# Miniprotein binders against a7ua95r516to809, part 7

Target 1, 294 residues: a7ua95r516to809
Amino acid sequence: ASLSLLSISDLVPDLQFIFFWMSNAIEILYFIQQKSPAYMQTIELMDDKAGSKESLLSATISANEEAMTILEEVIMYTFQQCVYYITKTLYVVLPGLLDCNPFGTEPSSEQCRRAAGVCVCAVCVMPEAVRRVVSVFQTTSDLLQQYQVHSEIQSQMFAYLFFFTNVSLFNQLIDKGPARGWFQRSRVLQIQASVKILLDWAKGAGHNHLAQKFFAKFCSTVTILASPPQQLSQMSWKALCAEHPSLKPVQLHRILTQYQLMAELGPLPIWQPSSEDEAYIYRTVDLLESFENH

## First folded at step 19 (miniprotein)

Design hx3
Fold by OpenDDE base, fold request of step 21:
Structure hx3 (fold): chain B 294 residues (1-294), chain A 116 residues (1-116)
Amino acid sequence: as target 1 above (294 residues)
Amino acid sequence: SDERLEQRIERLEKRLEEAEQALKEGDVREASRALFELIRELEELLEEADELGDPELILRAMELFRELLRLILALIKATYARRKGDEDEARQELEELRQAIEEFRKRLEELRKELS
């Protein structure tokens, strides 16, 4: 109940606080890393009139190392909190991506309607379910840029968010897809179009490589399911494994089995797993993706 | 140099007081602003200490910096513990915050006495 009320906009004040300290901690860490050697050299060059130079140097090194350790902890902690809040928001909006019809005229977001003009930006023309997902990513991007967070941290953030999104969408599709009719070709084509809009956004935002990498499993699943029966029935197990290396044998086998049922195809010998993969197709523990593998 | 350092210490004290007042009021944003300004003052103190070739001042400034960072970390953790509803963690981190403030104040006063 309480999770459904949290929009990304409601989290912005909390995220601003985190991004402020994340960015500043990175800058401070850089400052210490750049200046500390000079400070140590100043101590090393002092006249040891009191025989305290070694102790003073040791104490300063220790204080500096502790300061850097604390800064690294600030960066890590703030990163984890950002991921927590953003993924919590994604968790709420991602299921809508599987249910949406991108070919339908859904009304524009209420927020864009309040502006005196019809906003024709790429985000405003998106289906509402896609727009909600993109809004989470866009807000994250805007905040990272606003606080001038280091590019490497931005890349790591988006890598994780894309990873999380892929795992969430993949697991939902595999687990609930058959029961919800998401394996029907018409619905798969809707899902494919929705994901393409998200990938196009990621490309426009400069994250094309990360998006292609981390969405590979979900995209492979959707690609297989979107394939016409006439085409897919001509592809061998080995060919499908080669075309979709992101899928484990158990995952590919499940997808093909559900496809076969949905398309009312008889058993296809060409889809028979290889002798090497035969033992792996029964490993149901590997069917769903883990969020811990990142 | 001594007058400049005295003025720097006075600014550090002022920023600390601003942070403490904001924390008492529960204004985490104003506290964060004051703490950020305090960081900048300490960075300048370190640079000044290096320029003067004063290794003891470098150490004292680095120790102040460490305590300030502990304070900031505790503030961040306390803030998010409270938001998660973890009152025990929030209380613990607020105690760490209080201790870090006290230690920072103590070290700052010691520095003032050493320069007087």
Scores: ipSAE 0.805, ipTM 0.938, lowest interface PAE 0.5, mean pLDDT 90
Fold by ESMFold2, last read:
Structure hx3 (fold): chain B 294 residues (1-294), chain A 116 residues (1-116)
Amino acid sequence: as target 1 above (294 residues)
Amino acid sequence: SDERLEQRIERLEKRLEEAEQALKEGDVREASRALFELIRELEELLEEADELGDPELILRAMELFRELLRLILALIKATYARRKGDEDEARQELEELRQAIEEFRKRLEELRKELS
């Protein structure tokens, strides 16, 4: 219920106000940057019979610099407000991604309808929880395009939104996963399918490179947890570190500990940290990520 | 030339009145439309001043432009301070908005008098 009360659709009018001024402030700043030299030249070429040229030039430079400073603040402030409202919505909808089952939805294909009274089709479809997250990203993308926000600003926006999403999902999985049963293999496979839907959206929207950079920690975690025991147990600690450089030693150690417990592989550690990493696998202060570490 | 500039000033005054009325009615979106049109008029005024080779008019137009941008920033900040429940910040930014409107109007009237 709480998740539905913070729908991105309810925020669209306020986001339109933000994007209107963000986009226009960028265009206005460009205008000033391109025209200011000509305005200063006009003043420098004036007939200085009254001796006022230097004072007039100084005042105009000051007014111009103040205008540019205000525009830069408009751009920064609107970006911060946009991030604030969108991440507040994401914070509410993201936990549902860890609890949903993308394999349980009823497909409409004829083959699935003809199965033995229970849908046995393995087709991954978008559950409501994933749809809510995609809706936030898609609405943001649509508004940025509608208002023709500069592509560099659009990239910075999605870089932060993907960063926020990664930190939120990783921290909740690590912190709440044991109590919520999220390390159970069947649940990890459900989470993996849900994350793939998000990654496919990012690729289709032209943000694949940002998603690869900023989802790396959560994706690495899910990839490890989803691996078959026979394959994972054959990998050394050094090989896992090399494949998953986004994971700190304490994080990798925690993930492997939970994996070994859930796969019932016995009490003896299978993965032995390198001598360099052994000092770091118990640094619990490094276990969870900071939202300020962008 | 003076006729063209006089008509420009009249459009500036019209857009300011439209923005002020929208703000009185609490219609932030209509206020934003009117303020954007005011920016477009000031950009054209700057280009006219440069075409005329009039350095004092360039300065006056840039000062108007700066005050309008202060007005816009204050409007944005007041809007989101209220949404966040920061009543002290909202009150501060609304006072900045009021001061920016008064300064813009004063400078616009001075420009009109300078023309006549």
Scores: ipSAE 0.801, ipTM 0.937, lowest interface PAE 0.4, mean pLDDT 85
Fold by OpenDDE base, fold request of step 21:
Structure hx3 (fold): chain B 294 residues (1-294), chain A 116 residues (1-116)
Amino acid sequence: as target 1 above (294 residues)
Amino acid sequence: SDERLEQRIERLEKRLEEAEQALKEGDVREASRALFELIRELEELLEEADELGDPELILRAMELFRELLRLILALIKATYARRKGDEDEARQELEELRQAIEEFRKRLEELRKELS
């Protein structure tokens, strides 16, 4: 099947299988961790008939440790597979978010035609491109809740997904933005509005802190690009670094350079990097974010 | 106590057979259900062994649990290897699955003989 047609709905059966075993493995691990000390104590309190107690205890400890190790592997493997499938789906839908005009009158999608009226829920009023992204996250959330996955694992999952989303959007914006006109103020304002809808969803889903943390770089980039030239041209390099600490010097320098070109501004001495940052602005390897830095 | 343990062993055997049959049919969902029930039976066996203060039974139950977990891991890996089109990994994991089933069955039979 062409990757272009993979909806999150098509992955639901695969994700259900993973979440089932992930949740159960966590529960089983918890069970063993709580009960194993008592089981070991029962063996320790045994009458040492013929010196068999030590060997029996050792064998039981070994079997328990191996069982716990296997459970940890199940949890890790299932987590990795979830991330793999969900991120593939995100990879397909995320570019649409950058091209989305949230201010356009796109007709409400047919799906929320429940019985007697147009559903006016927050998801139904979303632009289609935003809704597709939100649908991936919502489906993930719903499945995690359905299988009662431990809250820590849920948090880790969303942390990674937000990280991935931020990296993907940031890299696309930096790499392709100038050529696609995404650095134009009107387009930036559209992107900003679309991202706000996503962040509002994340807030409503209870992931506000994670979303703010992991989207910081993309949001900072969009905020800078959305700033009026009159305002941004008055901000020093140091002030911009302080306001946008999530951006590396090379990234900030690139954003400002592209902004300058787009706004037809001459070189601005006020945006000159500090002596401290001057060595770092040429580190082109650090320009794009890595997916491995999580 | 002995009758209760015998009944537990019979339930373990039944759940194992259900899992094996589902695996032969390629029904991963039914296999997973049966394996889940088998986990619950083993958890109960461990609790019963602890309540009885039988350290040998605790060991045997823990060994069964370990083999069952190996089986489950292999099933999960085999399933996703196949979905990714990695036939070699899928074959390897299916072999590990088979070995885990055989070892589990062997240990269960040994336990049955020790209790008879």
Scores: ipSAE 0.804, ipTM 0.938, lowest interface PAE 0.5, mean pLDDT 90
Fold by ESMFold2, last read:
Structure hx3 (fold): chain B 294 residues (1-294), chain A 116 residues (1-116)
Amino acid sequence: as target 1 above (294 residues)
Amino acid sequence: SDERLEQRIERLEKRLEEAEQALKEGDVREASRALFELIRELEELLEEADELGDPELILRAMELFRELLRLILALIKATYARRKGDEDEARQELEELRQAIEEFRKRLEELRKELS
């Protein structure tokens, strides 16, 4: 399909319209839920000399239930439209993360080793590709706060956006990685540093737990690929599965196969899958993740 | 009480007309502002009806509220159907929008006639 793409800036007016109604529909639903019992009590306490009480009560209950149903649909529909437009922009900007260089002007194996640790150094900069992804997350966060969207809805939004990001990056790495050279060690370390910038954004934005949960598969993949051969060759299949439970056996097997090719390692006996997992390393239908699993 | 209700009906009619004019001009933000003002007026009508202990007025206000919410949902769906180029869905939601406006206006006129 042709590249007819929208930046997040171009979507802001559409997002403002849907956040306006999403936020207000939540408040209106709360109003009805809190007030409805009092309205029904007023009808129940009426003097029923004319015999219309049961008809009024039934009609009012029906109108009230219909109103709440419509509001729930507004909330769901607006959430779905947000997800649709925001993930459309994410899908366009995410591939650049796999090709960018966050280490800037100075080539340093020492700086790469430090960047692979817990602290980024002064030579790491936010490349344009990472900045584009952060801009999508930041703009979304700013709009949600501007319109005072309920914190639980904000969390659900970012849970889905992080899930989508994880699936997109993982699938592209597995599918295109060999042809693009993304399994080369220097490239893996660059990818790891770029992911660290995203994780740091999520932590600073108050979404650390969501990011830790929903980036797990991609982060596990990059962690394995970034491990020195001396360390990784000492870990058994069972230990790797325990350390990285987000990875399916076919996925772990594929990652280790690519690692062996790039590190020029032969078969390792300790990476032999368990007998129960052996049946699953051939299930290529399970290799890529579905965007519909949520 | 009847005087306050008449004034509220006049405000509801004014806000509905403002919303319709904004929709004709394609000004979705102004339409949304006017529709939100209608929501606020209906919330106040419900509270007034409950304070008065008027069960018929509670029902009428809830029915108006339902129609206004149908109107808002149709507007949102029509807006994004047009944005996506789904002309069949946009046509369906615009017809729903038209029907909700007509029904809201009819119920508002019926409420006004009850005062006379």
Scores: ipSAE 0.816, ipTM 0.945, lowest interface PAE 0.4, mean pLDDT 86

Design hx3
Fold by OpenDDE base, last read:
Structure hx3 (fold): chain B 294 residues (1-294), chain A 116 residues (1-116)
Amino acid sequence: as target 1 above (294 residues)
Amino acid sequence: SDERLEQRIERLEKRLEEAEQALKEGDVREASRALFELIRELEELLEEADELGDPELILRAMELFRELLRLILALIKATYARRKGDEDEARQELEELRQAIEEFRKRLEELRKELS
C-alpha cells in the first residue's frame, strides 16, 4: 500500500542528504590524494633530532590510509542508498509504461497547469505514465548536477538505472505480457512509442549511448513484436538472432512463440532454432533477466 | 603562528559544538553543514601544518580528520538505518558516532594543550 504512493518528489530530501555527502566525500578524497604526498614529504624532510621521525611518518601514513578507506566507504554506501531509493521508485512507476496509451490526449502536468494555458513543453505532452518514469530520471539528473557529483559516478548511476529499467520492463513483458494483452499489435505499438519517448529523453540528457546499450534487450523484444506478420514471417531464426544479438535463444524463441499464438500463425519452419541453439531454447532459467548481473 | 593556530582550534571547537547541538536536536541538515565546515577547518589546519613544517601537527590534524570521517560515516549509516526501520543498526551507528565525537574532542583538547 505505502509503496504505491511513493513519488520521486517524496524522496528528494533523502536523496539530497546522500548526494551532499557523496559529492563532498569525492572532493575530500581527491584533496587527500593530492596533498598527502606533500605532507609525507614534509615529514620525511624533517631533521630527525629525536629519532621519532619513522614512527611519526608511519602513524601519519596509517591515519591517511584509514581516512581514504572511510571516504571510499562513504562514497560506496551513499551510492548504494541512492540506487536503492531510486530503483524502488522506478519499480512502482515502470508497470504503468506498459499499460499507457501514448496516443491519447492527456492533460498537461499538474506542475504546468498552474501556468495560464496548456504547456506544450516536451514533458507536458508526454503521457502521464511516461512522464512519471522520466521524472524519476530527470530528478536524479538534476540532483546529481546540483551537487556536482563527479561525471563517472553519474554515468555509473545512470548505467545501473537503465539496466534496472530494462530488466524490469523486459521481465514484466515476457512474464505478464500474454495475459495482459501486451503482445497485441496495438498495445505493442503503444509500448514502442512510450519507450521511444524515454529514449529520446535519455538522448537529450546526454545518455544516448548508455540508453541504447542497456535498453537493447527490451527494445529488441518490442521491435520484433511490433513487426508486421508478413515481414517477420520472412525472417529466419538465424537472421533474427543476428539482428537481435541481445536476446538469448530461449528469449527469442519465447517471443516468437507468443507472436505466433497472438497472430494465429501456423508453425513457421523458418523460425526453427538452429541445431546449436536447440538445447538452449529449453533453458527456462535464462528466460528472465537477473538483477544481479550488473 | 601560535595565535593563528589557537584561533583555528577555537573555530574547530565551535564547529564541533554546532554539530553536536544539531545532532541533539535531530537536525541532520544542520549537523551536516557544521560537519562540512569542520572539514574545511581541518583542511586549512593541515595546510598550515605543512607550511610550518610541523610534522607533529600534521599527524594531529590527520588524526582529527580520521575521527571526523568516522563520525560522518556513522551519521550517514545511522540516518539510513533508522529510515529502514533497523533500530539495532541505528543504535550501533549512533554509538559509533558518539565514540567518534568523544575521540575527536579528546584529540582536539590534547592539541590545545600542546600549543599552550
Scores: ipSAE 0.804, ipTM 0.938, lowest interface PAE 0.5, mean pLDDT 90
Fold by ESMFold2, fold request of step 21:
Structure hx3 (fold): chain B 294 residues (1-294), chain A 116 residues (1-116)
Amino acid sequence: as target 1 above (294 residues)
Amino acid sequence: SDERLEQRIERLEKRLEEAEQALKEGDVREASRALFELIRELEELLEEADELGDPELILRAMELFRELLRLILALIKATYARRKGDEDEARQELEELRQAIEEFRKRLEELRKELS
């Protein structure tokens, strides 16, 4: 299937196979970790009349260590494959968040009627673009719970998904925002409302702390852009850096440049970078975030 | 006690055959079910070996366990190499899978011979 048409429901069979082995490998690893000392003690206490005790112990330790290494690789590999497929879906649906209007959109009653759950859910009243992103997160959450994946692994999964979401939205806003009109105040307010729906989902799903941590850069960007001109123009560069520590100097500079243009505050610079930051405001290598920089 | 171990070896052989048949039919989900049942049998074998205080049986069970885990890892990797369209990786992992099955069967036969 085309990336522009990829849906999370098409991936469910592949994700079920991944989660089956991920959850079971975790359980099996725990079994070995809890039982291995007893097995080694049994060998250490054997009567060594044949002189084979050290050979048996060495071979058993080696087999045990290899088994644990393979299980750790299963867990790592299944985690990596899971995030690979889910982020390919997110890549397709995330751009729509920047274009949608959560204020004037009517819910899709047909999609609500087809859902197995209660039709009064918040998903039924949100824009289609936001619903598609929430659906990815919700389906992932449902599968993780269905397979009883350890809560720490579930948290690690959503930490990465929120990280990916933040990087994708931030980079697209910075790269495409001028041409797409996304820096206009009315659009920023729409984007802010759409992100709030995602944050509310994360809070209701028990992942609020992860969302606060990993959406920080994009949320800071939107908060600055949504600020009234009278309020923002009175803030110093130092104050903005203190309130938004997730933003690099080049990123804050670019955001403020777009803000000044869209708010029609004139051509004269308003925000003076600190002497420490002045060397960094033009470092274009630091402007976009890396999907590998976790 | 040798009769119980012989019966467990027979169950292990049967589950391996079921997994192989499922793989030949392309039924990865049924293969996974059979392989997980093999894991449970080996976990029980390890516990029995430890309760009996049999160090050599502990080693043999752990070696079988290692080979089964290599088999499972290869299956997972082959499945997703194929999904990504990486034909070279898929063939490599399917060969690893075949070798792991062969090694598991060999070690299981060696264990059966020790009981005769």
Scores: ipSAE 0.811, ipTM 0.945, lowest interface PAE 0.4, mean pLDDT 86
Fold by OpenDDE base, last read:
Structure hx3 (fold): chain B 294 residues (1-294), chain A 116 residues (1-116)
Amino acid sequence: as target 1 above (294 residues)
Amino acid sequence: SDERLEQRIERLEKRLEEAEQALKEGDVREASRALFELIRELEELLEEADELGDPELILRAMELFRELLRLILALIKATYARRKGDEDEARQELEELRQAIEEFRKRLEELRKELS
């Protein structure tokens, strides 16, 4: 089966298996951590009639430490597999978000159409491309809750998924945006509206702070590109750096240069980088975000 | 006390057999269910050992727990290696799984003999 057609629903059985063991491994680890001191104390209080107490204690400590190490490996491995499968599905659906027109009348989801009448729920009124992305996050959330995965692990999972989404969207916009016309104001406004729907979902799901933090670069880029030329041309380089601290100097310079070309603006001295930033604006290696920095 | 421990060992053996049968049938879900129940039985065995103040039983239970966790890790790795199409890794992890089952069974039988 072409990997390109795998919906998140097709991965649910695989994810269920992972989440089952991840949740249970966390519970077991907690059990051992809470109970092991008492078990060791029971051994320590034993009468040393046969000189075997020290060896018995040492063997029990060793077995306990190894058990904890294996549990940590189970948790890490299952977490990595979850991230792998979910990010693979996101990778397939995220490009559609940049091409989406959220102001068009798109048909409601197939699931809600089968219910008697047009469902007007927030998900059903979403553009299909946005709905597909939200569906990946919602399915992940539902599974994490179903298996009662610890809240800290849930937060780490969403932090990584939002990070991945931001890096993917940012890199695509910077690299392909000029050629695909995504820097055109009308298209930027469509992208901004689509991202707002996703952020509103994240807020409703209780992940508002994480979403704001990890989408900062992409949101800053879209905000700059959505700004009217009359407004943006009055902002100095220093003011833009201060307003958009998530952007590196090379990234801001690239965005402004492409904006200038798209808007057919002449040279704007006010956008000239500071002497301090001038050495960094040509570091093209830092232009795109890395997936490794998380 | 002895009768309760004997009944616990019988439950452990039953859950192990259920897991082994499910693994032979390739039913990873049923195997996981059986292994989960086996974990719960071992947790209870550890608590019983602590309540009795039996250090040797605590050690034996912890050793069984360690082998069971090795078994579970191998099962998870084997399952995902196979799904990724890495048949060599899957085969290696299935061998680790087999060894963990054998070691667990051996230790469980030793425990039965010590309590009998």
Scores: ipSAE 0.800, ipTM 0.937, lowest interface PAE 0.5, mean pLDDT 90
Fold by ESMFold2, look of step 19:
Structure hx3 (fold): chain B 294 residues (1-294), chain A 116 residues (1-116)
Amino acid sequence: as target 1 above (294 residues)
Amino acid sequence: SDERLEQRIERLEKRLEEAEQALKEGDVREASRALFELIRELEELLEEADELGDPELILRAMELFRELLRLILALIKATYARRKGDEDEARQELEELRQAIEEFRKRLEELRKELS
């Protein structure tokens, strides 16, 4: 095939090598930073009868600074390689999330009657497509913890992985959604349920703040599309912008256009963009998001 | 003191040989373990040099430390250049790795000769 399918389990040995050096390079850098002043003070306090003190100090400072620079490069390079391999795996598994049905074939009628008055996600099962995405996140989390990677680096890792996931899902929904039927009411509700499973994982894993921040654009999109027509048709353009600040005017306009087509609604005056935003709804270059923000 | 330092240099030489052997066998995991043990030996050498109040030994240990870090960086880059199929980058990083090993060995031999 044009690509070999990547599984996160196939990458574990390579990720172990990456995390081993990432974690150790961070700890080695801290060692140098903590000890370097003492080493320089030892040189400063030497008896300089041979006149070599300034040359020796200069050379030692240079060697120390070079070592720290190399360690920063190890940390940066290992982080970049980790992200590269994990996002290649995510890229393969993320599209399935938009096509899956988390409700199975049908919920049991007995299950629904026993939960009368309460509709809970307990009747939803984790579909294979969602499980594949969760597996990538869970394996990454387990490895980061196993190798005791610094907590700030772990947060940066998941911030980027959630950013990548958001951009990938949003771009595919906007770009391919009309042709794939992803704006149909039943499909939007299925997508919403699948996203909730991912958000529940992130909350349970201690990443709720990062998920709320970095999934905002995709979640806003799905929230709008899942809204009942009676409710959404009562919200003005200004109110929608205020409720969903992560969406650019061109993006909100496109989402509302697709909603009108799906719900078989004509143009609604209340959704007319503000005069401030009117110039921006035609900026198609701003429609899709870029992966450039590292 | 000089005898303890000579024993440390012998351990450094042995660990470098172990890392090279692991690399010849393609065992990057064992090579990494040996290289990390080299890091720990050099950290102890730096602390010993500082306790002795020996500024020239501090410099020598820091220079060895820097070269070992260059070796480790080259190993990591060579590993992932090969995995990405970038044959030109892989060849370049393998040459950097070879040069880093040789430079580390040369500096280690010079330190040993200074003790004798």
Scores: ipSAE 0.804, ipTM 0.939, lowest interface PAE 0.5, mean pLDDT 85

